# VHH binders against Uncharacterized protein AF_1994: the designs that were tried, part 8

Target 1, 207 residues: Uncharacterized protein AF_1994, of Archaeoglobus fulgidus (o28285)
Amino acid sequence: SVTVGHTTVYYTNVPDAKAEVLAGYLQEEFGFTSDTDILLSMSGNEYEVRIPSSYSSPSEVEESFKVYFALLASRVSEEVFFGSPVKLVLVTHQNDELFAVKNQYSFEKAGRVFVYFKGVDREQAFNLANYLESLVGENYDWDVIFEQSEGVYHVVPFVGINDASELTPEMENSYQSMATELEDVLGGDVVVHLVNFEGYEVAAFEG
Key: E = the ipSAE of ESMFold2; O = the ipSAE of ESMFold2 at other seeds; V2 = 0.75 times the mean of E and O plus 0.25 times the DockQ between their complexes.

## First folded at step 2 (VHH)

Design p07c (from p07 with Y104S; framework vhh_8pnl_2; at its last look DockQ between E and O 0.56; V2 from the best seeds 0.00; counts 0 for: pae O 6.0 > 2)
Fold by ESMFold2 at other seeds, look of step 2:
Structure p07c (fold): chain B 207 residues (1-207), chain A 120 residues (1-120)
Amino acid sequence: as target 1 above (207 residues)
Amino acid sequence: QGQLVESGGGLVQPGGSLRLSCADAGSTFSSYYMAWYRQAPGKERELVARITSGDSTNYADFVKGRFTISRDNAKSTLYLQMNSLKPEDTAMYYCARVKYSGSSFGYDYWGQGTRVTVSA
């Protein structure tokens, strides 16, 4: 096994160096202050990472945590395993499976703006990340999904509102301006979809 | 990472009032709920109040009616107005950026805290 801070990774069929990188990554990501045992294995070309929690049943896992966990799988794939397939499994302290996800996106960032993308070039994802960082600065984490479908760029920022009734006129104007400006930045038709932390769309703005 | 800075704590008598402030809390593009948490000695940290980017508010049952969360986007400041304070409100109070409610890992971004003491 290998330990970084309070995170210990027990592994099979995985190089020591990757297990150590994973331990450091998860220690930093979660900030564990109690000793936490992670199980890491590889079968075929897929890494499986089992992460314990204090939940005792699947129904206790909040929708917002499931959304976060799904995005984390893409970050772990890219930042720890160089883009390899990853299955992230949330478990009880007895290693009973509660929830599992596989990575769905590639990943790019500027500051703490995280762009999860597919079907678009990495250069465009980088341009999007830099544009968004210019709007919010270094202080804020911002998770954004970016993909293309049917000739349209879809930019999907996660936002801290529950539904459309919470949009202020200032927010509406700002996101409409963003949608319009992004058509120049990305070179095509754009729709900006605001989603809440449970993954539900609360508004959309055409460029 | 930006720092949240709480202020306004202090010593008050039961029934008194305090107004807590948190710098750098408001933004047009904020992707966070903002919240106040508290932690009394020997107890787990607990949510006091939260506010969305659209100004919708939620309060813990124990503080409903006595405390008001608000913000001023022009000043980028989050507030907690605390009235009718009781000895059980004695705790360290933290401002937080919150993406995930009820996480089993207790992972939130918060500041250094400001102490509130309520005693005769």
Scores: ipSAE 0.114, ipTM 0.512, lowest interface PAE 5.0, mean pLDDT 84
Fold by ESMFold2, look of step 3:
Structure p07c (fold): chain B 207 residues (1-207), chain A 120 residues (1-120)
Amino acid sequence: as target 1 above (207 residues)
Amino acid sequence: QGQLVESGGGLVQPGGSLRLSCADAGSTFSSYYMAWYRQAPGKERELVARITSGDSTNYADFVKGRFTISRDNAKSTLYLQMNSLKPEDTAMYYCARVKYSGSSFGYDYWGQGTRVTVSA
């Protein structure tokens, strides 16, 4: 096993160095203040990471946490395992499975703008991340999904509102301008889809 | 790196009031929720209140109507009005950016905090 802070990783069929990187990554990500045991294994080229929690049943897991956990799987895949397949499993302290996800996206970042992408080039994802950081600064927190479907770029920023009734004219104008500018940045048709942190779309803007 | 700057803490008598402020650079993109957390000695940080960019609020049960979270978007400032303060409210209070509702996870950034002490 290997320990960083309060995070101890017990591992099978994984190099010591990878387990140590994972321990450090999860310690920073979750900020554990109590000793926490993570199980890491590899089977058939997929890493499995079992993360204990205080949840007692699947129904206690909030939808927003499931969205977060799914994005985390993509970050762990890229930042710890160099893009390898990753399955994250949320468990009870008795190691009972509550929720599991596999990484679905690649990942780029600029400052604190995090871009989760699929079906687009990494260079385009990098250009998107840099463009967004140039608008808001390197200390602005932003999760964004970036995909292409049927020749259209779909840019999906998370927003801190519950539904469309909370949109302000300033938000609408800002996102409409972004959608228009992104057609130049990405070189094609763009739709910007605003989603809340439970993953539900609250508005869309065509470039 | 810190854009969140808390202020307004201090020493008050039980039953007194304080207003905490948090300066945040903000953005019209409204890409996160804002929250106040607190941490008393020997305890974990706990949510006090959360607000969306559309002013929808959520409070911890222990608040019981004594505190009000608010945001002035024109000044990019988050507030916590604390009334009827009790010794149990003594803690370091932190402003935080929150990207996922109901979770202590998902924020990558919070301020250095401002101390509130409630004692006779």
Scores: ipSAE 0.371, ipTM 0.690, lowest interface PAE 3.0, mean pLDDT 87
ESMFold2, look of step 2: ipSAE 0.362; ipTM 0.678
ESMFold2 (binder alone), look of step 2: mean pLDDT 77; pTM 0.773
ESMFold2 (binder alone), look of step 3: mean pLDDT 78; pTM 0.777
ESMFold2 at other seeds, look of step 3: ipSAE 0.046; ipTM 0.455

## First folded at step 3 (VHH; framework vhh_8pnl_2)

Design cD5G (from p07c with D55G; at its last look DockQ between E and O 0.02; V2 from the best seeds 0.00; counts 0 for: pae E 4.8 > 2, grease 24.3 > 24.2, placed apart)
Fold by ESMFold2, look of step 3:
Structure cD5G (fold): chain B 207 residues (1-207), chain A 120 residues (1-120)
Amino acid sequence: as target 1 above (207 residues)
Amino acid sequence: QGQLVESGGGLVQPGGSLRLSCADAGSTFSSYYMAWYRQAPGKERELVARITSGGSTNYADFVKGRFTISRDNAKSTLYLQMNSLKPEDTAMYYCARVKYSGSSFGYDYWGQGTRVTVSA
């Protein structure tokens, strides 16, 4: 096993160095203050990471946490395992499975803007990340999903409001301008979907 | 543990009041939910209250209208007004920048805490 801070990774069929990177990554991500045991294994070409929690049943796991966990799977795949398939499993302290996800997205970043992308080229995701970082600066934390379907680019920033009643005219103007500018940046039709941290769409802006 | 600094804790008699503050030192902007959590000795951390950037609030059932969460986005400061304090409110209180809920696990970015003691 390998320990970084309070995070200990027990692993099989995985190099020591990758287990150590995982331990450090999860320690930084979660900030565990109590000793926490992570199980890491590889079967076929898929890494499985089992992460304990205080949840006691699957119904206890919030939709917002499931959204986060799915994004985390994509980051772990890219940042720790160089894009290899990853399954994250949320478990009880008794190692009972509560929820599992596989990485769905590739990942790019600029500053603290994280772009999770699917169905678009990495260069386009890079252009999106840099554009957004140029608007908000290097220290603005922002998770953004980026995908294309049916000839339309869908840009999905997570925002800290719960529903449309919290939108101000200034926010609407800013996101409408963003949607319009992104059509030039990405070279096609764009819809910007504002999504709250529970995964529900709050508003949409067509470019 | 983070860039959040809590203050305003202390010793209070039952029925008393405290106002907790949390400064996001060095932060230029926050667009995420903010929250207060607490952890009593030997207990797991639990959500007390959460507030969106637009001011919508959510409270744990045990609050029963006694606490009020608020935020000042211009000053990057979060507040918790605690009234009618009871001995069972004794805990370490943590400020958090909450991107995603983790009610039983606390995956949030959070500070070092401020202690509240309500003597019986």
Scores: ipSAE 0.090, ipTM 0.503, lowest interface PAE 4.8, mean pLDDT 85
Fold by ESMFold2 at other seeds, look of step 3:
Structure cD5G (fold): chain B 207 residues (1-207), chain A 120 residues (1-120)
Amino acid sequence: as target 1 above (207 residues)
Amino acid sequence: QGQLVESGGGLVQPGGSLRLSCADAGSTFSSYYMAWYRQAPGKERELVARITSGGSTNYADFVKGRFTISRDNAKSTLYLQMNSLKPEDTAMYYCARVKYSGSSFGYDYWGQGTRVTVSA
């Protein structure tokens, strides 16, 4: 096993160094203040990371946490395991499975803007991240999904409103301008999809 | 939200019609984009039709004008009028609030659905 702070990783078929990186990553990510035991294994080319929680049943797991956990799988894959397949499993303290996800995206960042991308190249993801960082600056956290489907770029920022009734005219104007500007930045048709932290689409803006 | 309830499925002959309903017991129905999906035995779930909060609609190519999605925001209800039904339309039908990338998140978020069977 290896411990960083309150995070202890017990591992099988994984190099010591990778387990240590994982322990440090999860300690920083979750900020555990109580001793927490993580199980790490590898089967074939897929790493499995089992993370305990106080939840007792699958129905207790908040939708916003499921979305967060799904994005975390992509960050762990890239940051800890060099892009290898990763399955994150949320478990009870008795190691019963509550919820599981596999990494779906690569990511690129600029400041505090995280771009999770699929089906586009890293240079475009980096250009998007820098564009968004230029708008929000260094003191703004922002998760954004970026992918291409049928010749259209889809840019999907997570926003702090819950549904369309909270959308202000100022937000509409800003995101419409963003969609228009991104067509030049990305070199193609763009749709900007606003999603809430539960992952539900609340608005869309065509460039 | 897990408060969506599908109904209106059943057994029908080819060429027949059915009207599916989806009741939303939660608040804010009018604010969400809504969709119908279907899943036939042994096949992946697929989009049938989508409707925005403002009423704009999109349909999968296989619909070919046979189905109409609609919504009644005052009743918090989504509908799918299905005409000219074919045996290939046999499936479980699900309504959902549109998540941008549900399968891209790697987990399912579906209700129980309503069964449509098209057979002589």
Scores: ipSAE 0.111, ipTM 0.554, lowest interface PAE 4.3, mean pLDDT 86
ESMFold2 (binder alone), look of step 3: mean pLDDT 78; pTM 0.781

Design cF10W (from p07c with F105W; at its last look DockQ between E and O 0.66; V2 from the best seeds 0.00; counts 0 for: pae O 8.5 > 2)
Fold by ESMFold2 at other seeds, look of step 3:
Structure cF10W (fold): chain B 207 residues (1-207), chain A 120 residues (1-120)
Amino acid sequence: as target 1 above (207 residues)
Amino acid sequence: QGQLVESGGGLVQPGGSLRLSCADAGSTFSSYYMAWYRQAPGKERELVARITSGDSTNYADFVKGRFTISRDNAKSTLYLQMNSLKPEDTAMYYCARVKYSGSSWGYDYWGQGTRVTVSA
């Protein structure tokens, strides 16, 4: 086993150094203040990370946490396991499975702007991350999905409004300007999709 | 927030028409983008049509003007008018709120769906 702060990782078929990196990563990510035991294993080419929670049943897991957990799987894959396949499993304290996700994206960041990308190259994801960081600065956590479908770039920032009725004219102007500017930054047609933290699209802006 | 309930499916002959309905008990229906998906046996679920909260629509290429998506926000109901039906349209049809999850768009409330069968 290996411990960083309150996070202890028990592992099999995984090098000591990777288990230590995982322990540090999860300690920083979750900020555990009580002792927490993580199970890490590898089967075939896939790492499995079992993370305990206070939830008692699958129906208690909030949609916003499921969205977060799915994105976290991509970050863990990239930052801890060099892009290897990762399955994150949310469990009870008795190790009963509540919810599981697998990484679906590559990952790039600038400051606190986190870009999860698929079907585009890393250079474009890097350019997007730096552009977005220049708009909001280093003090803002901003998760953004970035992918291409049928010749159109889809930029999907997660935003703090719940539905379209919360859009202000100022927000509309800002995101419309962003969609237009991103066509130059990315070199193609762009749609910016605003998504709330439960994963629902609340608005879209064509560049 | 309530469950989405699809209805209006059935057995029709080729060239026939069918109108699907989707009732949403949730009070926030008017604020969400909505979609119809379909899944034939042994195939992946695919988007049929999407409609924004402002009634702008988008259709899969295979629709080719045969289907019309619409919504009635006062009744919290989504519709799919299907005309010129072909045997290849045979599938389970699901309504959904548009949700970005994974590698593409999805839906939040998955019920039993409504079955559409177009006999050869």
Scores: ipSAE 0.013, ipTM 0.333, lowest interface PAE 8.5, mean pLDDT 84
Fold by ESMFold2, look of step 3:
Structure cF10W (fold): chain B 207 residues (1-207), chain A 120 residues (1-120)
Amino acid sequence: as target 1 above (207 residues)
Amino acid sequence: QGQLVESGGGLVQPGGSLRLSCADAGSTFSSYYMAWYRQAPGKERELVARITSGDSTNYADFVKGRFTISRDNAKSTLYLQMNSLKPEDTAMYYCARVKYSGSSWGYDYWGQGTRVTVSA
């Protein structure tokens, strides 16, 4: 096992150094203040990370946490395991599975802008991250999904509004302008999809 | 979260019509993009039709002008008018608030769905 702060990782079939990096990563990510045991294993080509929680049933897990957990799988894959396949499993203290996700995206960041990308090259993801970082203030973490489908770039920022009724004309104009500008930044047709933290799309803007 | 309740399914002959309804009890219906999905036994769930809060619509290619999605915000109800039904339209139909579908966590539907059976 390896311990960093309150996080102890018990592992099988993985290098000691990777388990230590995972322990440090999860300690910082979750800020555990009580001793927490993480199970890490590798089978075939996939790492499995089992993370305990105080939840006792799947119905207690909020949709916004499920969205967060899915994105975390991609960050863990990239930052701890060099892009290797990762399955994150949320469990009870008795190690019963509550919710599981696999990484779906590669990951780039600029400042506090986190870009999760698929089907586009890393240079474009880097350009998107830098563009978005130029628009946000220092106190804003911004998760953004970035994909290409049918010749169209899809840029999917997670935003702090719950539905379309909260979208002001100023916001609409700003996101429409962003969609248009991103066509130059990315070199193709763009749709910007605003999603709330539960993953519901609340608006879309064509460039 | 609120609960979506689908209704209007049933057994129909090929070429027939059905109107599906989805009541959005307990949520603010008019502000969301809404959709109909379907799932045949042993197949993946697929989008049928989608409508924005501003009543703009789009349809899956297999619809071919046979289905019409609509909403009545005053009644908090989503509809799917299905005409010229074919046996391949046989499925469980679900309504949902639109969720980004770029990953497995992007699927979200509520309620038990309503069954449509088009018998030959």
Scores: ipSAE 0.014, ipTM 0.412, lowest interface PAE 7.2, mean pLDDT 84
ESMFold2 (binder alone), look of step 3: mean pLDDT 78; pTM 0.782

Design cF4S (from p07c with F29S; at its last look DockQ between E and O 0.57; V2 from the best seeds 0.00; counts 0 for: pae O 7.3 > 2, unsure alone 59.1 < 65)
Fold by ESMFold2, look of step 3:
Structure cF4S (fold): chain B 207 residues (1-207), chain A 120 residues (1-120)
Amino acid sequence: as target 1 above (207 residues)
Amino acid sequence: QGQLVESGGGLVQPGGSLRLSCADAGSTSSSYYMAWYRQAPGKERELVARITSGDSTNYADFVKGRFTISRDNAKSTLYLQMNSLKPEDTAMYYCARVKYSGSSFGYDYWGQGTRVTVSA
């Protein structure tokens, strides 16, 4: 096994170096202050990472955590395992499965802006990440999904409002301006979809 | 450990008021909730209030409209206005940064806390 801070990774069929990088990554990501045991294995071509929690049943896992966990799978895949397939499994302290996700996106970042992309190339994701960082600065954590379908770029920032009633005219103007500016940045038609932390769309703005 | 620094605690009579502050805690992220937790001696830490990056608030049932969470982004400061204080509000109060995970998951983003004592 290997330990970084309070995170210990027990591993099978995985190189020692990968296990150590994973331990450091998860220690930083979750900020564990109590000793936490992570199980890491590889079966076929897929890494499996089992992460314990204090949840006792699947129904206790909040939708917002499921959204976060799904994005984390993509980050772990790229930052720890060089883009390899990853399955993250949330478990009880008895190692009973509560919830599992697989990486769905490639990942690009600028400062604390994270762009999770599919169906677009990395240069476009890079341009989007830098644009968004230029708006909010280095100290702004922002998760954004970036996809293309039928010739339209879909930019999906996660926002801290729950529904459309929380939108102000200033926010609407800001996101409309963003949608318009992104058409120049990305070189095509853009729709910006504001999504709450539970994964539900609360507004959309066409460039 | 953590960048958050709580202040504003102290000794107060029942029915009194205090305002807690948390430095470096104003919303700089759409990916985080900011929260106040408390822990009385011999008890588990419990959520008091939280606020989203869109300023939506949620309060524990025991608050009953007595506390108000707020923030000032220009000062990067989170506040908890505590009115109508009761002896059972006596605890260490902690500011926390909560990343999507709800109240059931471990966190490593709070400081040493500020003590509130409500003496009958």
Scores: ipSAE 0.018, ipTM 0.395, lowest interface PAE 6.5, mean pLDDT 83
Fold by ESMFold2 at other seeds, look of step 3:
Structure cF4S (fold): chain B 207 residues (1-207), chain A 120 residues (1-120)
Amino acid sequence: as target 1 above (207 residues)
Amino acid sequence: QGQLVESGGGLVQPGGSLRLSCADAGSTSSSYYMAWYRQAPGKERELVARITSGDSTNYADFVKGRFTISRDNAKSTLYLQMNSLKPEDTAMYYCARVKYSGSSFGYDYWGQGTRVTVSA
């Protein structure tokens, strides 16, 4: 096993160095203040990471946490396992499965702007991340899904508003301008979809 | 990245008031909520109140109109005005940046906390 801070990773069929990187990554990500045991294994070409929680049943897991957990799987895949397939499993302290997710996206970043992408080129994801960082700065936390469907680029920033009633004219103008500018940055038609942390779209802006 | 620093806790009599402050908590970011959580001895952390970037607020049922969350964006400061305090409000109070709400504490980053004690 390997320990970083309060995070201990017990592992099977995985190199020591990767287990240590995972321990450090999860310690920083979750900020565990109590000793926490992570189980890491590899079966076939897929890493499985079992992360304990204080949830006691699947129905207790909030939709917003499931959204976060799904994005985390993509980050762990890219940053810890160099793009390898990853299954994250949320478990009870008795290691009973509550929720599982596999990485769905590739991942690119600029500062703390995190772009989760599929069906688009990594160079475009990099361009998107840099554009967004130029607007908000290096320490701005922003998760953004980026994909293409039916010839249109879909840029999906997660936003800290619950619904459309919270949109101000200033926000609407800013996102409309962003949608328009992104057509030049990405070289095609763009729709910007604002999504709350439960995964529901609250507004859309066509470039 | 700036750290969250809570202040304003203390010992107070039942029925009293306190205003908690959280430095570096006012946000220009549209990508997260700000919130107050509390943790009583032997209990799990629980949400007290949250505020969106659009100033929409949400309160736990136990607040019952006694607390008010607010922020001053010019000072980057989050506040919790606590009135009509009861002994059961005794806890460590934390401010947090909340990107993805959930019932499991320990998955979001927290400040160091400020202690509120409502005696007797």
Scores: ipSAE 0.013, ipTM 0.387, lowest interface PAE 7.3, mean pLDDT 83
ESMFold2 (binder alone), look of step 3: mean pLDDT 75; pTM 0.759

Design cF4Y (from p07c with F29Y; at its last look DockQ between E and O 0.61; V2 from the best seeds 0.00; counts 0 for: pae O 3.0 > 2, unsure alone 63.3 < 65, grease 25.3 > 24.2)
Fold by ESMFold2, look of step 3:
Formats: structure tokens, sequence, C-alpha cells
Structure cF4Y (fold): chain B 207 residues (1-207), chain A 120 residues (1-120)
């Protein structure tokens, strides 16, 4: 096993170096203050990472946590396992499965702006990340999904409001300006979709 | 994109009141919730209150109506009004930018805190 801080990774069929990187990554991500045991294995081409929690049943896992966990799977795939397939499994302290996700996106970042992308090239994801960082600065955490479908770029920033009734005129103006500017940055038609942390769309702005 | 700076802590007698403040620079895109957390000696950090960019609020059960979280948009300042303070409220209080409110894992940016001491 390998330990970084309070995070200990027990592993099978994976290199020592990868287990140590995972331990460090999860220690930083979760900030564990109590000793926490992570199980890491590889079967076929897929890494499986089992992460314990204090939840007792699947129904206790909030929708917002499931959204977060799904994005984390993509970050772990890219940052720890060089884009390899990853399955993250949330478990009880008795190792009973509560929720599992596989990585769905590639990942790019600028500062703390995190861009999860599919169906677009990495250069465009890089351009999006840099554009957004230029708006908010290097220490502003922001999760953004970026996809293309039917010739349209879909930029999906997560926002800290529950629904459309909480939109302010300032937010509307800022995101409309973003949608318009992104058409030049990305070189095509753009829709900016605001989603809350449960994954529900709050608003959309066409460029 | 500035840092979170808490103020307003201090020493107060049981039953007293304090108002904590937090300057919140760089939040025009509303990409997170704002929250107050606290940490007492020997305990884990715990949520006190949370507010959305649209002013929807949630409170920890131990608050029991004694604290009020609020925001002044003109000043970009977050507040925690604490009334009827008890010795059990003694802790370091932290302002935080929080994502994925069902998860303690999502707190990404914390201030250095302001100390609140409630004793006779």
Amino acid sequence: as target 1 above (207 residues)
Amino acid sequence: QGQLVESGGGLVQPGGSLRLSCADAGSTYSSYYMAWYRQAPGKERELVARITSGDSTNYADFVKGRFTISRDNAKSTLYLQMNSLKPEDTAMYYCARVKYSGSSFGYDYWGQGTRVTVSA
C-alpha cells in the first residue's frame, strides 16, 4: 500500500507510481483528516477506484454529489491515468457499492477553470479554458462542460443558483456577452447553457 | 479574483451577538455558493450556513434560528449575524466558496478565518 497524508491506497495490478499519484490526488481533492483507505485495481483496460464514505444507502447520495463524482472520474482518468478508462465507485465503510461512474470526458484546464470536453479537439478546449480564466483569474474554480453536436458548440458552465428565478440582470448580460464572444474564440455557433449543481439547466444564451 | 477575508470575530459573553463579514471579490459569474463553516478545537470543520447567488439559504440544525446568513451585492460582502451565542459556538469561522452543496469535497477556496470565543 502507499500513503499520502491521511489517504492510503491499497492496489492490485497497477504500478506503485500510479497508486502514489492517486493517493496524493485524492488527499488533495478530498482533504481527508481521518485515515481513509482507497482500493485501486485494474481489470482489462479499466482502473477501478473504490472510495469510502459515511453514506449508508444509495438513496442517501445527493444528485449534486453524483454530478461531482462523474466529473471527478474524468479528472482522475486524465490526471492520474493518462486518459485511461476509470470507474469510480462510492462505497460504505463496509465496501458496499452506493454509486459508480465512468469517465465521460477529456479534461483541460487553465488555472482553476476546469473544462470537461467531448466531441471537440483539445486545442478548442484549451482556448475555452484560457478565455474563461481571462475573465475570472487563476484562482477561481469553475467547472465547465464543452461539447459539439449538430454543428453547434455547447458550453455548459456550472452556476451557484437553483433556477431561472435567481438570475440577475448582471448574470444575464455577462453570459450573453460570453456567448457572443465565444463564437469568435471557437470559430462557430455557440450556445452557453447554465446548469445548477444538480445538473438542471437554468438558462441558455445563444451567441 | 481576490481572496476571502473574514472579520468581525471576538470575545463575547453567552447570550451576546456578533456579525461576521467576508469580502468576496471576483464572483460576477456566480459559479459557486457562499457559505460559513466553523471548526472548534479538536473537531472537524462543519457547515453553519449556505447561500446561493440568488439568496436562497440553508442552515445547519444546530443554528436553530440564532444565525442569519446574508449578502450585500453592492459591497460584494457576505455576512453571518450570530445572536444568542452559546459557549458551544466557540470556534474559528471560515467564509468559503462552495460547489456541489451535498459534498464537503467541493469546498475549493477558504479564507484564513476569524475567531469567535463565547465565555464568561
Scores: ipSAE 0.393, ipTM 0.685, lowest interface PAE 2.4, mean pLDDT 87
Fold by ESMFold2 at other seeds, look of step 3:
Structure cF4Y (fold): chain B 207 residues (1-207), chain A 120 residues (1-120)
Amino acid sequence: as target 1 above (207 residues)
Amino acid sequence: QGQLVESGGGLVQPGGSLRLSCADAGSTYSSYYMAWYRQAPGKERELVARITSGDSTNYADFVKGRFTISRDNAKSTLYLQMNSLKPEDTAMYYCARVKYSGSSFGYDYWGQGTRVTVSA
């Protein structure tokens, strides 16, 4: 096993160096203050990472955490395992499965703007991440999904409002401007979809 | 991440009031909620109040009606007005940026906290 801070990774069929990178990544990501045991294994070409929690049943896992966990799977895949398939499993302290996800996106970042992308070139994801960082600065914490379907770029920033009734004129103006500018940045039609932390769309802006 | 700085704690008599402040609480593009949490000695951290970027508020049952969360975007400051304080409100109070995770994981950023003591 390997320990970084309060995070200990027990692993099989995985190089020591990867287990140590994972331990450090999860320690920083979760900020564990109590000793936490992570199980890491590799079967075929898929890594499995089992992460314990204080949840005692699947119904206790908030929808917003499931959204976060799915995005984390993509970050772990890229940052720790060089894009390899990853399955993250949320477990009880007794290692009973509560929720599992597989990485669904590739990942780019600029500062703390994190872009999770699928169906677009990495160059376009890089352009998006840099554009957004130029607006908000390197320490602005922002998760954004980026996809293309039927010739349209879909840019999906997560926002801290519950629903459309909370949308202010300033937010509308800012995101409309973003949608318009992104058509030049990405070289095509753009729709910006604001989603809340439970993954529900609260507004959309066409470029 | 940027540091959250709480202030306004202190010693107060039961029935008294305090106003807590948290600097650097704002967001240009509304990418997180803001919240106040508290932790008494020997207890887990618990949510006190949460506010969205659109000013929708939620309160823990034990403080609803006595406490008010608010924000001043021009000053980038979050507030917690605490009235009718009880000895049970004695705790360290934390300002937090909250995304995704529920309170069960504690994965959001917290400041150093400000101590509130209600002496019976």
Scores: ipSAE 0.328, ipTM 0.639, lowest interface PAE 3.0, mean pLDDT 86
ESMFold2 (binder alone), look of step 3: mean pLDDT 76; pTM 0.763

